# VHH binders against RCC1 domain-containing protein 1 (RCCD1), part 13

Target 1, 376 residues: RCC1 domain-containing protein 1 (RCCD1), of Homo sapiens (Human) (a6ned2)
Amino acid sequence: MAEERPGAWFGFGFCGFGQELGSGRGRQVHSPSPLRAGVDICRVSASWSYTAFVTRGGRLELSGSASGAAGRCKDAWASEGLLAVLRAGPGPEALLQVWAAESALRGEPLWAQNVVPEAEGEDDPAGEAQAGRLPLLPCARAYVSPRAPFYRPLAPELRARQLELGAEHALLLDAAGQVFSWGGGRHGQLGHGTLEAELEPRLLEALQGLVMAEVAAGGWHSVCVSETGDIYIWGWNESGQLALPTRNLAEDGETVAREATELNEDGSQVKRTGGAEDGAPAPFIAVQPFPALLDLPMGSDAVKASCGSRHTAVVTRTGELYTWGWGKYGQLGHEDTTSLDRPRRVEYFVDKQLQVKAVTCGPWNTYVYAVEKGKS

## First folded at step 24 (VHH)

Design cc3 (from bb5 with M109F)
Fold by ESMFold2 at other seeds, fold request of step 25:
Structure cc3 (fold): chain B 376 residues (1-376), chain A 122 residues (1-122)
Amino acid sequence: as target 1 above (376 residues)
Amino acid sequence: EVQLVESGGGLVQPGGSLRLSCAASGFTFDSYAMSWVRQAPGKGLEWIGRIYTGGSTSYNPSLKSLVTISRDNSKNTLYLQMNSLRAEDTATYYCARWDLSEYYGDQPFDVWGQGTTVTVSS
């Protein structure tokens, strides 16, 4: 039980450029499909038109609008215009390379730099290194940006341990469990109660007193998960990606009105009875500029989150996967193209007796790592 | 409502030229980067290129010598000029909107046209 469980990666959602999401044809996959059986993938990084896969042996493979492979890869991070690759270098330093996505791994990178190595003393003596994930660099003193300048220093006193980039904003989780945000804020995705941009990391005061364990950045929304399993979510909700009521989904009116639940400021629930109308429109939230607490069905605790452009995925402590938001390309994994403004469990994994351990979303798709139950 | 309408497709002989148009309405065209994408019968989508608000462009390397993207912001119109057309350029051509971004990249677009079909045949 001390060894990692055997498992596999699954994919669903948009694959119109030929991204690996299973063996199907067409532009989308609506239900989880197993990927690359027997391949030891340790990192999946997906952009809209292509996906990067890194194996434990250091092989990088691209699928979709970009193709190619490379060796000695420690980590990779895909954005639509740029691919960042961290390779083993001579000596103790790693080599950070930035490639134009359309010609990735062919010829010369756009830019390359040796970067500071991982902090000593945190590695497993058996040779299992634990390093942060791109875009945060291993030393936590800088991150890679898909826009020049590609190497972006971070103040050492931030003590960053996780950094995630949305389309216009950044989220940083520090060693104390505090969250900072910066960048564009026009959809409330910075979480400061305004729509103003922030040029430098700014602490989310609304989360003071709480210890966060994970952050995730979507196109224009943000998520964090506390060490106790609570989900906080903010930003844009046009597609229901915050799991808050939206105007677009309320047009299916009868079901939403009969079963809608709202939370008071103190966490109390408010429900509406179906068939009754007082002439007031159903409440909608287009933008949530402050972190909002989100309860999963059955009160499950969250441990991991990932966001696409307009959808959200969360893994629970018991290995369930919940998704919500924009579903037009099947990226929610419910065997349809329906968008949701409430969390819904992806039944495929329960039906297959699988426990979800990790999720990573591309803008319009979702990749999931799951293990067989009772195989640890 | 937000709309993109492609036009200018049709039958053309190998070696010929064709100019496609994409008429935009319902949004501030000047504020968005625009792109062209195509899909040949039975194939996946293929990027052609993108044009930014200031007129700079980037292209799929395999198509760079064959195409030119331009825009006329006063007419809310995006153009694709194709030259020296080959049979493999037979496809449905779509225009698409990208949000302008200052920070980390454009959002993957959700505004597409209906497409215009180009057939390259003797």
Scores: ipSAE 0.377, ipTM 0.739, lowest interface PAE 3.0, mean pLDDT 82
Fold by ESMFold2 at other seeds, last read:
Structure cc3 (fold): chain B 376 residues (1-376), chain A 122 residues (1-122)
Amino acid sequence: as target 1 above (376 residues)
Amino acid sequence: EVQLVESGGGLVQPGGSLRLSCAASGFTFDSYAMSWVRQAPGKGLEWIGRIYTGGSTSYNPSLKSLVTISRDNSKNTLYLQMNSLRAEDTATYYCARWDLSEYYGDQPFDVWGQGTTVTVSS
């Protein structure tokens, strides 16, 4: 059997409340730095002011504006006002708890409910519980919301495999690789070609015929990655988080014209810039309400994605990390505070001969798991 | 340009009171929730409280008895009233703009003030 190479977590971006991102001090870290040597962290969930770390041994630790610890934790999901925790019980059932974040796991949760980690066949005619990460519950029949009602049932026919929450919307990936969205749509983050809200999960018709492997939700933008390594991205682009031309960078003349795929005649094509010849402003895209195909430099295949409030991170098949979007707190990991409307490789990992395996973004920061490159 | 400017800091004695102001410009003030945070010397940021567009507030429980947040949307101004001040309330105080979330949670926006310093000293 092959043994896993030793790995470490790295962090960068905003840390003004003292949340752990590396060895730096102050409000932000601009370059990836290793975290907590010797701790077997299996989940990082970051909010704006605090970060939750879960170990394989079941320890949950909070860092930042909330500082606390608890045992018997299987999973945690952080939002700014609420922390969801999935704890092991004495029996086969797990306990889902919702805590006020400022309580730091002291006292009583705001709400708790036993959940069945082992799905019973009577409600799912073909399945058993598939492992998922919060906010999707282990039974895949519900998710936890940071707004009441905290327990949100899902229709069994959705067969959810992954669920991600942005500030105003939800993305669901089903067992067949189809994507659904619902919630607020005012920035095009639902991907249906309108800005209308959706109360119930709605299938993304523009992605029919494609098989998606992963979804990620940012504050007001959305990303999915296909099984073949293609990236589809939509929603708000005010900070360049879609890797499409922005008003600010287009006016500076730094934006490259990038043609989108022909997924949709309404939003799949960017017009060429007007240049300085006639004095017309260069074109930009503030909102993309349909999924747009995004090519990484050198045609690299994507395997994982994660989004913060206004930035996007992608891991490639060969272990590279690309970031783009809002960078004013160092959350892009490029040793500066520059925002980008194009993907840029985080050179730290290349320079250290590390392969990136996972990425998890908080609203204004980024956490990365990487391993040493193998020897030939 | 979107801008937040804090003012009203200064020296106060323990037990005294002070009102801080935050003047907002360059955006539709009454469409945003606003927050106060502070940073004591040698410490990280500490959340004080938030006020929503309708005027309701949420406070850090450890500070609730000492502070009151209010807003005047006609003047685009956010206020922090502090009473019964203690030496540990010495800090730089910042205001911040927060975009309201309708569905799943609060997410901060990218706008902070430059801060105003409060010193509580006998």
Scores: ipSAE 0.300, ipTM 0.678, lowest interface PAE 3.9, mean pLDDT 82
Fold by ESMFold2 at other seeds, last read:
Structure cc3 (fold): chain B 376 residues (1-376), chain A 122 residues (1-122)
Amino acid sequence: as target 1 above (376 residues)
Amino acid sequence: EVQLVESGGGLVQPGGSLRLSCAASGFTFDSYAMSWVRQAPGKGLEWIGRIYTGGSTSYNPSLKSLVTISRDNSKNTLYLQMNSLRAEDTATYYCARWDLSEYYGDQPFDVWGQGTTVTVSS
């Protein structure tokens, strides 16, 4: 009859609090490690010290510094101090809960509110199910914040379909494929060509005329992927997380003699080292406040992206995984702790004949869903 | 060079007290939240608590009555006071830097100390 090739989740990077991805051997996993088989995980949301897993059957399970479980869960979103949980309610409304992470789902949540899903139209009774994932609420008219007030309304004209939070900023993808950003901008993570903060959602005009399919927010950097597979990336680059040249990865022995910070013509911030007399300083990019086009090796098209605090992961149309940025916990998956300012393919999946289908990054780790390739 | 160096560990009897220090260098200490974590032999890391730039603190509930975290920004030093120590408090204690945000959340950086060992034994 049919050969069954179920997918599996893999993890790598930091696991020092016992997060499921090599908890019995140390604080880091440098090569992808399979998670326990037989669990039908549909959501992974990782923080620094714990990871939340949601199954298709509605079980939420915490692994790491927090250990607990809950039922009737539709979605979860983890930050280091707070865990947001969306649970099925007794009626048609869902229940949004915010828990102190250390409570491990015991006792009472810090805050809870009933929320409603966005209604389907009559012209599309079965419709494409585009339920937002946390932090975006199912109604797409609000999101959950890890800082009070926890419920944050969105203007209905934004028509949000995806929302991602970094440490100081938000990215919103609307139904038309336009991108908005707001929050703190001190590392250029808003993408408007300045370092100024934005109180309200502001359209990224540099992406005008392009249709974006996905956004991802890291600690202080931002990524989006167009519907044609192009990657646009901006923000902080001190760890190489933009795949743009960075001094911190090019220096030997931490050599710094004189540094000057200047802006390029596109508004990006450039830092230089003055270690040689033979010519102009090497051009490094510490901050890129405008979206920059990023080409993957061999011109591969991207379909998914995810960001940790200081690293970036991208899945290609053909099922490869590329990672770059800060790697000192092994979160890049290259069997070492090398940081990179250029994309590198994670060879583990190629060597195991696996196709990567999804990626989600915690701050210092990476979780990957992959399936076995066919023979040819 | 960014560094965190813990000190003050040693042997202490059950019921005793101990104060650990963490000396910071190579970054603007005043701009970061700081945290203590520990690792008992054969166990995973356990978060102890955090102190914010303004001096407020947040603790692991299981340890809240036993520990006090403080900082001296003029000396770039983080402290952990531990009282009423028990055998299960035997561990290596680490300090770590946290990137504090006023907008959405904390995202820790990879700056850890080498650790200082505390042994609680009679």
Scores: ipSAE 0.320, ipTM 0.691, lowest interface PAE 3.6, mean pLDDT 82

Design cc3 (from bb5 with M109F)
Fold by ESMFold2, fold request of step 25:
Structure cc3 (fold): chain B 376 residues (1-376), chain A 122 residues (1-122)
Amino acid sequence: as target 1 above (376 residues)
Amino acid sequence: EVQLVESGGGLVQPGGSLRLSCAASGFTFDSYAMSWVRQAPGKGLEWIGRIYTGGSTSYNPSLKSLVTISRDNSKNTLYLQMNSLRAEDTATYYCARWDLSEYYGDQPFDVWGQGTTVTVSS
C-alpha cells in the first residue's frame, strides 16, 4: 500500500522568460496550471526570470532565463542575480554554494563553504527536529545572503526555526514562536511602529504572548501566522498586499478630497480621500508599521503563508488558497489580471476538488502544491 | 507617473548597426539600475544586460560581444548599441527599471516600456 497519495505542483503569474508555470508559453499564466507530472519536487524557489526546482532525489533543475541542472542538491534558494545551493558533500557536512544565476550551474561557484548538518531537536522543547530551508542554514546558526558576505552568523540564543528574506528586511521565527525582524524599515516592514532600520535582530514586542508558527517576507511587507490560525500582516500596502484599504483599489474614490496624513493608534500612516454622501472619511493605508490582524472570509484559519514582491498567498487549514495584492501578471490565480486589497479564494482548486498543501511565491508568480480531496 | 519609452527600432540589413534609446520620466533616473530585454517573435524574453548607477555593466554571456549598454543621466536616457546584427536579432526590445534594494538583493524590475521593434532582413 502507498505511504502517501501523489500530489501535483501548479504555477501561475509571470513566466515571460520561459520559466515553467505548468503549460505556460506566453508571458504570463492567469489560472493555475499543473507542472510536469511524475517529478517528485520538494522545493520550488522562484526569482523574476528563473525558477529552481529541487526533487527529493537530489536533482536541481533551473527553468527560465537560466537553464541548467545539478545533482546531490538538498536545497536551493533563488534570487535574480544569485542562486544559493546546498549540496551533499563527500563527508558528513553539506556544501553551501553561491552561483551567478547566468552561469546556469556551469563552471565554478562564486563562493562555497562547508556547513554543519541540520540541528536535531536536542535543544528544541517541542521535540521535533528544527527544520529550516534556505536562506536559513541547517545548523540554524547562520543564513545565506544574496549579497556578500554570503554567510551571515546568527546568535545561538536566537534558536532560529525559520528565516525569510524580503527585498530589504529579514524575519526570523524562533523555537518559542517569537518573531524578530531587521534590515530596512522604510515601508514599516519591520513591524516595530517606526520606519527606522535595524542592523540587528529585534523582537516584535507587539506579538509578545502569542505563539507564531510561520513567517513570510515579501518585497516590502511581512506576514506571520499564529498556532491558532490568526494572520498578522504589516509593511507596504501600495498594491493592496496587506489586504488593507488602498487608494488605487478603492470602490468609492469619486469624491474629490485633499489627502491628509495622520497616524492611527497603531502607528499606521493614514491617507484620506473623502467618502460617500454619508460623510465618513474613507481611510487608506499606504504603510502599516505594526502587525495588523487579518480576518479571512468565513473565519477560516491560516496555516501557511508566502509572499511575492507585492502579493500575498495564504493556505487555510481546510486546504483553500487565498491571494491578494498586485495581480497584473496573473499571480493571484483568478483568471484575470486584477489587483485586490481583500483576500480572494482561488476557485480553481475548489473546482478541481483539490486541497492545497503548500504555497511558495516568486516575486511575480505563485507555485502551489495540492492533492486530491479525500486523499488525506 | 513613471514612464519608459523606447525608440530607434526599424528595418536594418544583416551586418548593420543600430542604437536604441529609452527615455525615462517620472522618477530620479540616476538613482536606478536599468536593463534591456528582448523578445523574438514566438519566443520567450531574453535578458540582454544591465547597467548600474555608476556605469558598470553586466551582460548575457551569449550577447556580450554584440551589445553595449550605456546611460546619460543628464538626459534621463538609457542606450543599447547593437553591432553586426543578424536575423536572429529580430525582436521587440524593452528597457526596464530595476526595483532596487540596498540590503538583501535586487528585486526584479517593476516598470518597463512598450518596446521598439527591430527587424533584421535582406
Scores: ipSAE 0.185, ipTM 0.627, lowest interface PAE 4.9, mean pLDDT 82
Fold by ESMFold2, last read:
Formats: sequence, C-alpha cells, structure tokens
Structure cc3 (fold): chain B 376 residues (1-376), chain A 122 residues (1-122)
Amino acid sequence: as target 1 above (376 residues)
Amino acid sequence: EVQLVESGGGLVQPGGSLRLSCAASGFTFDSYAMSWVRQAPGKGLEWIGRIYTGGSTSYNPSLKSLVTISRDNSKNTLYLQMNSLRAEDTATYYCARWDLSEYYGDQPFDVWGQGTTVTVSS
C-alpha cells in the first residue's frame, strides 16, 4: 500500500457454480487468472458456492450461486448460507445486515442492526486492517456470526484487532499480539492440546511471549503469523493443510481418518501406515492440537496467511505466495490438481514479475492481489 | 475406500416423477450431513438441498416445492424425490458429503459421487 503500483486480483480453484476466477469455465481453474479489468476491488470474501466483491466505491457484487449487487457497502463477509454486509445507514450509525445468500441481495435482509460507526480520523482508508473487516465489527466490541444470534459481543478487555471464523471455530488476535480461540475442537483446531470445545475465548498459552500479527482460520485448522515472520499452524492435517507429514495423499483424500492410536509428546496424534524401509509403519500427523512452527523454503518470512477448508496460503515479505494442502480443484495454483503436505511457491506470479500483496481463500478456491514489481 | 454412488436416473416424461438414490460406503454415514446438487447441460452447478444428521432439511427456495430429501441411516442411503418434472430439470444429479455444521459454516468434504443423469423429454 505504501508503494502504489498497478495491481489486479487473480483467482484459481473451484468455480463450479460460476464464481468468477478470471477466465475459467467449467468447475475449476488450475492457474492464476486475472479477474475483471477496471474494477477497483478492495475486499474479496469467498464461500463455497459464491464470492462477494466489494469495490472502493462501495459497490458489492456477488458471483456464483448468487448473482446480485448493492451500493453503499463498506464490507462483506460470505458464508455458505448467509452473507453479512456492513452498509452506510440513513443516519450516523452503520447498518449491519445478514442476508440469505440465495436472495442475491434482493428484497429485505433476514436481520439488521445499527452498529457503532467506524472511527474516523484514526483509521486511514488504506489502514482498514481492524475497522471494516468483518466478521469483527468496526467497534471491535462484537463480531457477526452466520448463526443466530448474529451479533456476538466481545469483552472489551480482549481488545480485539482481528477475528477469523473457520467452519467450527473462531480465532481472535488482540492488540498485544495474543491469540484466543473458541468453538469446536474435534480436530485440534483450537490449539490448546486437547480436542475439547471451548464456549468462551481462551488464550493460546503455547504462544505466550510471542507477538502475533495475523491469524487465519480454515475449515478445521488454524494459522498465525508472528511479527517476526514465523508461521504457527495447528489443527487437522488429513489433506496436508498443516504442511506436516500426512498419509499418502490419495489415501488421505479418499479415506476416513482413523482415530489416532497414539499421541506424541506434544499432544499431536500419530497414526501409522505401512513402512517402506524396515517394515515399520511410516509416521504421519492427522491432528496437531498445539501450534507447530513451520519453516518456508529458503527461510522466507511470512506476513499474511489465509485458509480454505483444507488448504493454506501464505504471502512472504518479498511478495511470494506459497500454498499447500488439498489441491483437487486447483486451489493451490500450480497448474495441476495435486495435493501437497509441503509449502510450494506459486510460480505464476514470479513468472509474471508480480509481487503478491494479499491472499484470501474461499473453502475450495484462492483469490490473490498482486502488483507489478516496482521500478528501482 | 470412501464412496458415494448415485443411481435412479433415466428418461422421464414431463410431469413425471423420479426418486434418486445415493449409496454411501467407507464412512459412518450417520455422522455427516448430506447434500444434492445438479448440473444442467451447459450450465453451472445448482444446489438443491441438504439433510442434517438429525433429519432436518434445508432447500434451495426455487426448488423447495418440487423436491424432498430423505435419508435411511440403516442402509447408508440418501434419497432425492422429484415430482412434476419439467424439461428444465434435465441434469446430472450429484450427492455430496458435508461435515457436521454446528458453529459457523457449512463446508462440503471432498467426496462427491459420479452423478446420475435425468432427462425430461417427450
């Protein structure tokens, strides 16, 4: 943002309902493709069957299973059945709306509430990291849930800066760089060393002493990135979405995970498959209930992360994009449908001399904002 | 191996009815929500509806009066009953498995059937 250069959004992965992913037809796009030209998109929020695009001019457009548009939109957050929209209201307060996704923004929302307006003067338009990023509300004192009750208060002492929702859990990053999680924990996605659910925000004690800058929530896994560029990742690994050893990906993608017969010393679950060398089963990690440090190739530092249902994407300080996990619909962007349990750079952006600045994953797809490399 | 197999498609006259089946194997059927989707020739996918583990259903509003989804957990089978079929209902019909949706979002797993084709014509 401090370096204003021509930029564009790109998409890849599942588009079977007609979601815009650039030039794709059919069900999937395997290589990044630029989205429509001439549109100044500032927010992309993707669900499984549709994607919401918000422009800097306040236009909201839906693409996919729902196709519609609305004005005066400040932000949008898509879930499969419900779309949350933050709009300018008739008075000084903003209007939070929840729409049935299939309504395509026609008629009336299912629910609406006036909310405290975003602070002006302290939030520059380019600095919308906290204010205006649903599901966290602008006041940072509540978030919107796609399940009633839609308005969920947060204790002011949490001092929330970012909040992300997975399929069954929530991650909250506070102003001090601490991480809290709550919700379902069946796959270790809460990061507390157990598989138990948490009804209220619970601090991740394993990250104490570290300052986190970003959180991302996938279907059933979790990621955070420290201010020094380290990646911590935990939760479900059936498809390699943690970049930890997994079973043969053909087996993992097609079979029900067995209950782990053993736990590691760090509480992760260990499962066995047939060994290739001495007849001993080769170890793999189905569930990692504690944050695990992940190294990118060449020791690159991360600055942004985003998660789909079963894949992970990370942007580095040098503008590279790495993806891993489930790739069956091309959501990893490697010109194939191969799943990976190791980070792999998306070569398209390097080949096009583009610097990746942002990534947002839908459940089965990936959207990327990239700019041309700057002139020196 | 986890599998979903659709059956029951075929040629039907306008105004007719069909029941489609989806046989599940290789997983605990009772533990998952299930969905039907369809794809008409030359068109994108269209969501039909979902049935949850407890038997409650959610439907695409435009199709709600035309279809009924049910499940038989003792046979690991999902059903789609369609009535008063029109030429516009000609499509390949797929079933899909979903993880339990208790909190924030419904997301399918990577398990889809190969589909069964329904053709509505005279």
Scores: ipSAE 0.407, ipTM 0.738, lowest interface PAE 2.7, mean pLDDT 83
Fold by ESMFold2, last read:
Structure cc3 (fold): chain B 376 residues (1-376), chain A 122 residues (1-122)
Amino acid sequence: as target 1 above (376 residues)
Amino acid sequence: EVQLVESGGGLVQPGGSLRLSCAASGFTFDSYAMSWVRQAPGKGLEWIGRIYTGGSTSYNPSLKSLVTISRDNSKNTLYLQMNSLRAEDTATYYCARWDLSEYYGDQPFDVWGQGTTVTVSS
């Protein structure tokens, strides 16, 4: 059998610090651009000013405002102020390191601790797409926070399978497919029908009876995908990141909006956009504090989701990529800087006969793993 | 409304010094970390440094010997002092606010200004 490179990573959106999304020049890339060929990347973790890449051979490389490389790396997770790295240790335990981003991989980490290796019985394919689950630790008994204390224990009875951090909140998917949230809730990102904060993990009652397979946390919004391919989404919608009606999206010109705060039955705030003087304001949703079911065009089933600060990306079972939300830096991948409050397919991959297998968003950018059709 | 306005740019000779100002309005300035970034002609953005609410600073290591960031909370003003300027310091300089929270996230700059241009030329 010949050694084959079955796919490639692509990037688009903000790259103003020289992140590898394309040529590394300019501030943004509006259409998907292939990353460096010949590198077997298995983890991409992006913050606003830099991106961490981990290869299957264990090499970690930083691109953008931070530079550097390290070996023996199993996983990495980037935030703007801190880089978390999981490395192979000399013994059976892994070594979790936390680095200040401005001096990442140089000198000594800010903090390091041996951690228990990945819990037995987890289905953790190290396969052909993105690997690794930071900020959730391999034991599933703790997670890494970008603010001290960096090591955050989780109650064992939660049986965490996935954990995602937004700017102010956390989402946890358990082994039974239940979703918990905690942290700040002022934009409805916790999904409990209120704007109150939660200090402890709280079950999403609105999803009871459904089995979720994936969670994703944006800056101030939340997404989960059910085992059957349905999308539930909640939180802040100021930029259309929920794919719910938002006020005029013309961010390149003056927005004419007149907001009148009103709550509907699901606790979402209903506001009215000032019209083009036709006399009838158009309704929009600024905050959705309860999970809302979202249908993709043509009834496509979702399998993966990822969120940036104010945008959302979803991969379908058939390998299509849909994006929506804030698009000012090209992070939606539609060859423009238009923001959207409806899902739109990223045509680049269809036009290139590529199947999308994974997506991971930085705050203002999007990275995608795709393979040629007929090779998946 | 939240605004950041940079000033103090202009022409300066190599080896000279310059102080840039960033006037903030529409928010509680003392409650936010602030940053300076720059963009030289034909180049990408370059982070210069941050100043936190407690007054501590963090700098781009390649620029640390050349710059000092300070703030005057009574005037809602951020400053960048630059010394021993070189031709490669010619750039547009931007100030920016960090969206700090007590939970998890320093998100990238959520507000920044239009910039002030510094030209270092003999």
Scores: ipSAE 0.248, ipTM 0.656, lowest interface PAE 4.0, mean pLDDT 82

